# Ledger of designs, part 1: VH-VL binders against q980j9

All scores and structures are predictions.

Target 1, 189 residues: q980j9
Amino acid sequence: MRTQGELTLPGEELAVIEEFMTGDGTYEQNGIVRAAVVGKIFYDMLNRKSNVLGFKKIIFQHLKKAKYVIGIVNSIKEDSALVSIVGIEERGLASPISAYLHISQISNKKINNVTDAIKIGDVIKAKLLSYTFPLALTIKMKDLGVIYARCSRCGYLLIKQDENNLKCQRCGNIEQRKIGSYMVKKGGN
Structure headers, positions and changes below count from the first letter of each chain, unless a header shows other numbers; antibody chains aren't numbered by Kabat.
F, E and O stand for the ipSAE by ESMFold2-Fast, ESMFold2 and OpenDDE, each averaged over both directions (binder to target, target to binder). V2 = 0.75 x the mean of E and O + 0.25 x the DockQ between their complexes.
[cut] marks letters that were taken out.

## First folded at step 1 (VH-VL; framework fv_ofatumumab)

Design of10
Fold by ESMFold2-Fast, scan of step 1:
Structure of10 (fold): chain C 189 residues (1-189), chain A 120 residues (1-120), chain B 107 residues (1-107)
Amino acid sequence: as target 1 above (189 residues)
Amino acid sequence: EVQLVESGGGLVQPGRSLRLSCAASGFTFDDYAMHWVRQAPGKGLEWVSTISWNSGYIGYADSVKGRFTISRDNAKKSLYLQMNSLRAEDTALYYCAKEYPWDYYGMDVWGQGTTVTVSS
Amino acid sequence: EIVLTQSPATLSLSPGERATLSCRASQSVSSYLAWYQQKPGQAPRLLIYDASNRATGIPARFSGSGSGTDFTLTISSLEPEDFAVYYCQQYEDWPLTFGQGTRLEIK
């Protein structure tokens, strides 16, 4: 069990299913309850449910005030990634918002392919370039980029190894990313 | 410390004008929507007006629409309420309040209020 | 406009007892409801926002519940300082509206 009220990102482990069942904003995977959205953890002790509390209603004014957004890379095409915005700063959205990340908005260094910097399933911290449909994102700034990723080989936790590389703690697989303020570090969060 | 201080209230005759001010300190004023809420003697709370962080959205209660104007000066960290064509029913303690946490939610920081009395 | 109706208008209880205050909306406000405490001569204090989230520094004895049109503020064990007027407020739609208040007084 994690700390009541702490921030979680999509995919993070919250509890074992025997201890707490799935509630709002969570899902079960192989006996582990994981966060489905960005938000504050709420363990319902009476009903033994794990919940993640986020926004109950989406308002465009939240996007205009946002310092950053949290997104999940949903698909990658020739020169762009389709990203589902799932949180505004520390607040999860009940319904994801579609946005695009163009290859020119990934890094100040030349990139040949979007997959050189991000992969499908990655959780990214990004900044909005527009507040009207379609939403455009950038991760070019220092702390923007991949903040949580799972091993493409075995599905386990990747931890930051250096400025551009993540390493799987289970299988040793090393993967390159455009890394932002990465949430999982060697020896802790 | 986080603080809001209202001023500008007083005794005024019907039909006249007053301008209320609210000085903010201890927080990033530019990040928050601000509200004016009033309370008539012995009565409950009544929302008067709201202004967004950038003045892009402004709302008014029907009872004051067309007579009151809310404004803010982010450089001076100040909120204002210009009250024209005052009526006896505008008599109240006027509070300045800060939104929490986002866009028009509850109000977590309140000033002490400034008293407006409209009487002849 | 969304009308909020609080009940009872006055609640007389003793310290140590449980208080339950009701707020009903004329139409759904989802979970966009806040609760405030006001003591004589003082500005209101935010207790609960988004129906059930306690504001910073608010004691655990205060809890909020409900969604849609029916909301409840509960004080599990009254302290002397809890005797005050309580207001609910919705922020689902404009204009923002407050309930008429419930006065919690010593029996």
Scores: ipSAE 0.000, ipTM 0.472, lowest interface PAE 12.8, mean pLDDT 85

Design of9
Fold by ESMFold2-Fast, scan of step 1:
Structure of9 (fold): chain C 189 residues (1-189), chain A 122 residues (1-122), chain B 107 residues (1-107)
Amino acid sequence: as target 1 above (189 residues)
Amino acid sequence: EVQLVESGGGLVQPGRSLRLSCAASGFTFDDYAMHWVRQAPGKGLEWVSTISWNSGYIGYADSVKGRFTISRDNAKKSLYLQMNSLRAEDTALYYCAKDTPYYEFLSGMDVWGQGTTVTVSS
Amino acid sequence: EIVLTQSPATLSLSPGERATLSCRASQSVSSYLAWYQQKPGQAPRLLIYDASNRATGIPARFSGSGSGTDFTLTISSLEPEDFAVYYCQQYEDWPLTFGQGTRLEIK
């Protein structure tokens, strides 16, 4: 249906499933193959698959206009955390983008350790400080920070207890975080 | 023209140190990540280390962690590799390579030097 | 680490023939895969980036395809200058890794 190599946005129609099945960066909905990510359309004529190949440069332009990004904390070192950006605002990315969060960009208050504010596996809402490699993040503003976390003891979901604390509803464990616009509320589904 | 020139290679005994240099010209050096890639005699390519444009991100292959240090001097348009505790398996042709300008992120390597030979033997 | 396996190790063909070289990743690299050509005594030359984009100055006979874990480099009609070693390289994740190479030689 579309032109080989043209840009597509998530949700756009690429083909009918009978002509091209799903490949990388695509999904099927009611017999229609749709783009799951921003990128270049690649129809694999030999295997009859529709693919969308991510373009770092195109995603980069979207990052410049984004109010925030969603990332997962992958590792924590002495003075920084390595973060995989997995979403631009509410839109998910098929290919995560590597970024880092320096201890100086976590809080307007001085903190001694990165782990005082974030932990490995946390989902964070952040803003970009730089748009060139390496990507640098900040979570210093009010709504930025941890938006979803699981208990370090039992793996169950943490719920926002107060401005600085999350509480496990299963084991009662309380953990301190730099909390942003947290996704899970008491009584939420 | 855009080019990279490596230097500093030579014959060294195991356990000793050597410092490689890479001189860049023809492009804005401080806009790009830089890489060291090596190739042992008769073997394939092996990534050694990467440094971002501002030295804010540095990565190493597991085989060289703790022994090699990558650095750059943007004012001098030069990339360096300090190699300590050299081993026989470090014997290789060492290439300096520039990250591609196609993206604002780490990508492929579009400009390579001709390499400098490091031989570690008794 | 992501391991890239190239096949065949050696491919013997004549000028004018079509060459197809494979690169398989141990886990998905999305489209973040490049192909390089290395001639004897020379540094590698970038041919393809992001799996299918031809680098500046690379002849149209070179094309790349594939995504995820399976990739191919195709040379539609071999020229004498194309007999060289070809490497794939991923930049999806650290550490950066290269395939072991495919040697394209004259039959």
Scores: ipSAE 0.000, ipTM 0.456, lowest interface PAE 12.2, mean pLDDT 84

## First folded at step 4 (VH-VL; framework fv_ofatumumab)

Design a27 (at its last look DockQ between E and O 0.79; V2 from the best seeds 0.00; counts 0 for: pae E 3.5 > 2)
Fold by ESMFold2-Fast, scan of step 4:
Structure a27 (fold): chain C 189 residues (1-189), chain A 120 residues (1-120), chain B 107 residues (1-107)
Amino acid sequence: as target 1 above (189 residues)
Amino acid sequence: EVQLVESGGGLVQPGRSLRLSCAASGFTFDDYAMHWVRQAPGKGLEWVSTISWNSGYIGYADSVKGRFTISRDNAKKSLYLQMNSLRAEDTALYYCAKDFGSWEYYFDYWGQGTTVTVSS
Amino acid sequence: EIVLTQSPATLSLSPGERATLSCRASQSVSSYLAWYQQKPGQAPRLLIYDASNRATGIPARFSGSGSGTDFTLTISSLEPEDFAVYYCQQYEDWPLTFGQGTRLEIK
């Protein structure tokens, strides 16, 4: 059994069928209950069911009307980043929503690796490209991209140096990012 | 202490208008969605309208759409419901309700309500 | 719209007994279901949200369970103050809807 309320992706193992049966958003394969959708894990102890709770339809309508979303980069694969949407237009979500950012949706310039433009732990400003699962993001437009990041060498805040570079004021490390409306200015408040 | 105080209810004839107000205190008003929920005499609860923290996202029950307008004034910490073209079926106790968060859509605090009676 | 049907309409029990109240949705609401208590002449009070989370200040005797279309509110041992009307509410989709209520009355 995984942690109650933990985020899961399609195909991930949740339980063995003898412990918890299939419920909403899950399926059984070879005696193992797996997630069918992205969402939060909910084990129904009373009915012995494993569920994956997707986002609300009403929040989906708000996402469709949103000018942008705020996300945190949780993991990076070869061609995509997995992002937790934690806010819609400067208001926080109590329950983060999973989305992905494909390498083709990062920059108008060709990039070789996702990590050339974003890093795990970066806070990004993005727009939704799809409104059905899987939720897809883009940061190609001006003002979209990394808006807050920490230094990979010393952990201190990075400050915008120029259009493509962030600089750590403590250790001097310079890192390239696809930078959006970056929140931390030199000498920032 | 969170408080919501409704006002503006009364007896009104069919086809006329009424404006309800809700004064909020004890929380950061502009961080939360706000709602109107009504209850007809001896009946259950019926959701009427929702407004987001910045008034950017608004919803209405089909029964009131086109007749009612929800609005808010964050500087005054007040929520409003402008009710036009009132009908007998709008007769109810109208509650102001606070969202649990910015977009949760369940209600952790309610006012005591203001009574609207639409009758000739 | 999503219709919530509560059963029974009226439940007659004595203090100390266990109460089990049902709420059934016409289509899945995931776990986006809340329970409210309303006493005569008073505003509703939030009891449970996200199907099973107890709201602040709500006694431990109240619990919620279920997901999808079938939900239960349980009061493990009734106190005199628990005799009231109970409503479920879904927030999966527009419009927001409430069940018709279950009236819990003293036997």
Scores: ipSAE 0.469, ipTM 0.761, lowest interface PAE 1.6, mean pLDDT 89
Fold by ESMFold2, look of step 5:
Structure a27 (fold): chain C 189 residues (1-189), chain A 120 residues (1-120), chain B 107 residues (1-107)
Amino acid sequence: as target 1 above (189 residues)
Amino acid sequence: EVQLVESGGGLVQPGRSLRLSCAASGFTFDDYAMHWVRQAPGKGLEWVSTISWNSGYIGYADSVKGRFTISRDNAKKSLYLQMNSLRAEDTALYYCAKDFGSWEYYFDYWGQGTTVTVSS
Amino acid sequence: EIVLTQSPATLSLSPGERATLSCRASQSVSSYLAWYQQKPGQAPRLLIYDASNRATGIPARFSGSGSGTDFTLTISSLEPEDFAVYYCQQYEDWPLTFGQGTRLEIK
């Protein structure tokens, strides 16, 4: 069995059926319980079920009204990123909501890899493409994208240098991102 | 310390109105959704109404919709329930409850309640 | 509307015994279920949220489990102060609903 609360993608193995049955967001194939959706793994020890948790439906009307969401990049695959939505506009969520960002939704310009535009730990401003689980995101619009990031080498705050470049104030490292309405910029005139 | 103090309950005849108030302290009031929950004598808990931190979302139980109005004044750190066209079945102890957050919808702090009795 | 049915209605036990309280939902609430304790003359007290997370200050003898439609609150070894009414509450979807309560009383 996997780690409780770990993020998972559709098709990933969660358990064998003899140990844990299928539950919410999971299915069985050839004696193996697999994730059916993107989300957090929840093993129900009482009912011996494997679940993948989405978001509570009660929040749906708030998501539909939102002009943007704030997320943290949790992990990156070859053509997508898993994102935890931690805020709706300017208000935080105590219970983050899992979503995904496909490479085709990052920029109007061609990019070769997801990591050319975002990195794990980045805070992004995004728009929802769907209002049913699993949630899909886009950061194509110019105000969407990375709004806060830390240096990949030393962990210090990155400051916006120009349209595509961030610079580390500690070590001088320069990193590229798909930059949105970035929260911290170098001093100007 | 979080404190919620309800007031405005009393004995009223059917068809009359009451306004309940809840004074909040010990937390940043405008970061949280707020709720009214009632409990009829000898009965269980019934959700009545919810208002978001900015009043942008308001919800009501079907039993009170159209008759009750929830509101809040963030500057005064106060929650209100205007109860019109009261009925005998509205008789209950009314609790003010604090959401755990802006939209978590489980309640980490409750007031002591204020009693509303509707009878002829 | 999601109906929560608690069982048993009344549970008579002695201090030191294990209590098992059930809450069943009419449709899946995923893990979005809370448990409250209410003593006479007092407001409800949050015990468990998100099916299994203990609220701050709640003793370790309280535990919650379940997902979907079947949920359980367990009190591993009853203390005298645990004799009260217990309610479950779902927050998966509107309207917010509570179970009818289980009265845990001293035998």
Scores: ipSAE 0.272, ipTM 0.711, lowest interface PAE 3.5, mean pLDDT 88
Fold by OpenDDE, look of step 5:
Structure a27 (fold): chain C 189 residues (1-189), chain A 120 residues (1-120), chain B 107 residues (1-107)
Amino acid sequence: as target 1 above (189 residues)
Amino acid sequence: EVQLVESGGGLVQPGRSLRLSCAASGFTFDDYAMHWVRQAPGKGLEWVSTISWNSGYIGYADSVKGRFTISRDNAKKSLYLQMNSLRAEDTALYYCAKDFGSWEYYFDYWGQGTTVTVSS
Amino acid sequence: EIVLTQSPATLSLSPGERATLSCRASQSVSSYLAWYQQKPGQAPRLLIYDASNRATGIPARFSGSGSGTDFTLTISSLEPEDFAVYYCQQYEDWPLTFGQGTRLEIK
């Protein structure tokens, strides 16, 4: 069993069928309950079901018209990142929506590693690439990408040094990011 | 403290019009979607209309579509419901309800309601 | 529209007992379900959102569970002030809809 509220991608294991039955947003394969959609894991302890919180249709209607979304990078895999959408344009969401960012949608230039462009905990400005599950994001546009990031060494908020680099004013550490409309000003904490 | 105060209810004949108002206080009005929900005497709750924080989205129940108009004045922190062509079945207590957030569409605060009675 | 059917229509229990209220959706609403409590002469009060999250100020004896089409509101040990009408509400799709309500009355 995984952690309640944890973000999951399609195909990932949630539980064994003996422990939890399939619920919403899940399917069974060879005795294993797996996520069918991108979302948050919800184990219904009363009914003994594994669920993945799906996408709200009403929110989807608004997302179709949204110019951008704000997300937090939660995890990074070899070729993709799991992002929690926490806002639509200027307004926040009470319940985050899961999406993924493929390495091919990070830059127009070929990048070797997802971690060269984004890191866990980064706040990104992104656009929806598609309106079907699983939700896919893109940050290829110049104004899209990391808008808030903290220093990997000391945790201090980074400031923009140039087009691809952020600098820590506290410890002097320099880190590479796919930088969008970066919002941290000098002296910010 | 969040407060929602409805007004404008009353007794009207079928076919007449009525305008409800809701005065909001205790929160940043323009950060939240607002809603009207009504309750007929001795009956359950029925969603009537929704307006987003910036009025970018407006929704109506089929039962009132084409007759009711929801609007808001963020400067005045007020929500309105213009009800035209009123019918007997529109008789209800009308609640002003605050959205939990900007996009959530469940209601964390309710007014005490204003009564609308449509009768010949 | 998504129809929410609550059961039972009326539930008669005594203080201290466990109450189990059901809400069934005509189609999946994922976890986008809220529960409200309404006492006589009062406006509804939000109890649960997203199927299982207690709203601010709601006692721990209230809990929500379920996903998809079947949802349950549980009151572990009834207090005298808990006797009221309870409504479920979905916000998966338009129009927003409520269940017809369950009246929890004192036995």
Scores: ipSAE 0.385, ipTM 0.793, lowest interface PAE 1.4, mean pLDDT 92
ESMFold2 (binder alone), look of step 5: mean pLDDT 95; pTM 0.959

## First folded at step 5 (VH-VL; framework fv_ofatumumab)

Design d2 (at its last look DockQ between E and O 0.04; V2 from the best seeds 0.00; counts 0 for: pae O 6.7 > 2, placed apart)
Fold by ESMFold2, look of step 5:
Structure d2 (fold): chain C 189 residues (1-189), chain A 120 residues (1-120), chain B 107 residues (1-107)
Amino acid sequence: as target 1 above (189 residues)
Amino acid sequence: EVQLVESGGGLVQPGRSLRLSCAASGFTFDDYAMHWVRQAPGKGLEWVSTISWNSDYIGYADSVKGRFTISRDNAKKSLYLQMNSLRAEDTALYYCAKDFGSWEYYFDYWGQGTTVTVSS
Amino acid sequence: EIVLTQSPATLSLSPGERATLSCRASQSVSSYLAWYQQKPGQAPRLLIYDASNRATGIPARFSGSGSGTDFTLTISSLEPEDFAVYYCQQYEDWPLTFGQGTRLEIK
């Protein structure tokens, strides 16, 4: 059994059938209950069901009109990242939407690892590749990518110095990212 | 303090029109979707219409499509409902409701309502 | 359209008792269900959103539970001000819909 509220990808194990039955967004394979969709895990302890909670279907019309989304990187796997969409364009969401970012969608330049370009906790500006669930993202375009990040050494806000470099004004650490329209830059804007 | 004040209700004959207004204060109006919800006398709540924060999405209940038009003026912090071809079944208290956000579709603040009575 | 059916239609209880109100959806609404309280002559007041989260300013005696099609609003120990009509509302899919209400009244 996994952690209640944890984000999950399709195919990941959630429970054995003896613990929990299938519910919304899940299926059984060989005595294992697995996620059928990207979403947040919800174990219904009363009815003993494993669920993966997706996003509200009423959002589809807004996604079809969106030029970009704002997300927070929640976890990184070897070839992808799980991202919580927290805003559609300039307006925030109270109920974040789960999406994923494949390494091939990060940059036109070759990247060895997802962590070479983004890190857990980064705020990214991204574009949707589809308007149907499950949601896939891209940050290939120039203005897409990391727009807000914190220093990995001291946790203080990083500022953009140039095209590829972020600097911690507190401890001097220099970090690289796939940088988009970064929110905090040298010179106080 | 969030406030929503509806106006424009009244007694009208079937087939006539009314325009409802809702004046908003105490929050950044153009960050939020807005809704009309009605309640017939002694009955439950019925969603009528929704308009997104920037008016790029508008939805209507089937019972009012083609007859009602929702609109908003973000500069005036106002929400409107133009009701044409009114029917007896439209008789209700009409509430202005604030979305919790831009796209959440549950309502954290409601006005006092304005009464529409359609009768000959 | 998703139909929400509330039960019981009327619940008669005394202050201090525990109230349990049910809302059943005709198809899954996942966790996208809110509860409202409405007193006579007043607008509805948001109590619970996303099935189980209390809205700002709502006393801890109110709790919500459930997912999918079966939802419950519980008031752990009734206060005099809790006697009112309660509505559930789903926002999983269009059109937005409400239950028909449960009247909670003093026995």
Scores: ipSAE 0.300, ipTM 0.737, lowest interface PAE 3.6, mean pLDDT 88
Fold by OpenDDE, look of step 5:
Structure d2 (fold): chain C 189 residues (1-189), chain A 120 residues (1-120), chain B 107 residues (1-107)
Amino acid sequence: as target 1 above (189 residues)
Amino acid sequence: EVQLVESGGGLVQPGRSLRLSCAASGFTFDDYAMHWVRQAPGKGLEWVSTISWNSDYIGYADSVKGRFTISRDNAKKSLYLQMNSLRAEDTALYYCAKDFGSWEYYFDYWGQGTTVTVSS
Amino acid sequence: EIVLTQSPATLSLSPGERATLSCRASQSVSSYLAWYQQKPGQAPRLLIYDASNRATGIPARFSGSGSGTDFTLTISSLEPEDFAVYYCQQYEDWPLTFGQGTRLEIK
């Protein structure tokens, strides 16, 4: 038996079949349990299984425990938005994860257009509704929603004017957003 | 040690106003959201209001919207609840509650409460 | 609003027995559920957060389980000090809501 949590490569020996059965990310060959994928070894002592947790699976485990995620709005369709999750809570992700935000998950109030609440390029704070693909997001709670946004006119960072509006300090443009815990302070910080 | 001490409760007639205060100590006040939760005599718990650490968002129960105003003074480590147009149904023990964090919205510490009685 | 319904309303048990308390949500709250204990004349005390995480200082005999709409608080072996009212609370959506409470009384 190898060390719990140890990194393993495909083909490497994890255990003998008499000690541990095959689990996720493993296969059996000639009585030997071997890794099928790159990942960390996890021996399930209760079920006597050898598992290899791939990096993606580890990320999903973190997602399941996350209070919130940080995403960037990549595209907007008629009734939904495509969001790239770039952070789990205060931790950045090495690789973005795609998720979608349906118009019904933007507000408890009726919204006519997704673009009235979010725009491409906006950074949003959201919660996950599902942990299976495709990942679904919600920003219905008051402190969820846009936390960073730039002016559609001049590109300058917007500041919060009121509950639903952001204002550009440079050009004076006012834009509507579903605003969460907005992070941009006066002065551009 | 975390301490929350409510004050300002009392007996008032319907339509009158009252201002509750909560003095916080034992933690970094401005790192946490703060809440008011009330409990009518012999009844369960009811969320009243929430304010974020920097007051960037505020929430109210529908039953108190337009009448109550939550605020905080981080320099004084104090939470407030201005209650206007009080009604008989507002009679309750009002708790000041500390958020577990900045984004949790469950309460790890509670004060002992201050009693508000609205009666003719 | 999300309505939380606790059952039973009253639970009568003896010290040493296992207590099982239920909290059902009108819609999914994921794992965003907390449990509180309230003794007479005292403020509520946090027991469980995120459905299954025990708060600091809470004895191991307290455990929480469930996700979505059905949640359970379990006290494996009741101590005399455990007889109190227990509330569940969701923080999935506004407004924050509590269950109506379960009174755990001594038989």
Scores: ipSAE 0.019, ipTM 0.608, lowest interface PAE 6.7, mean pLDDT 89
ESMFold2 (binder alone), look of step 5: mean pLDDT 94; pTM 0.957

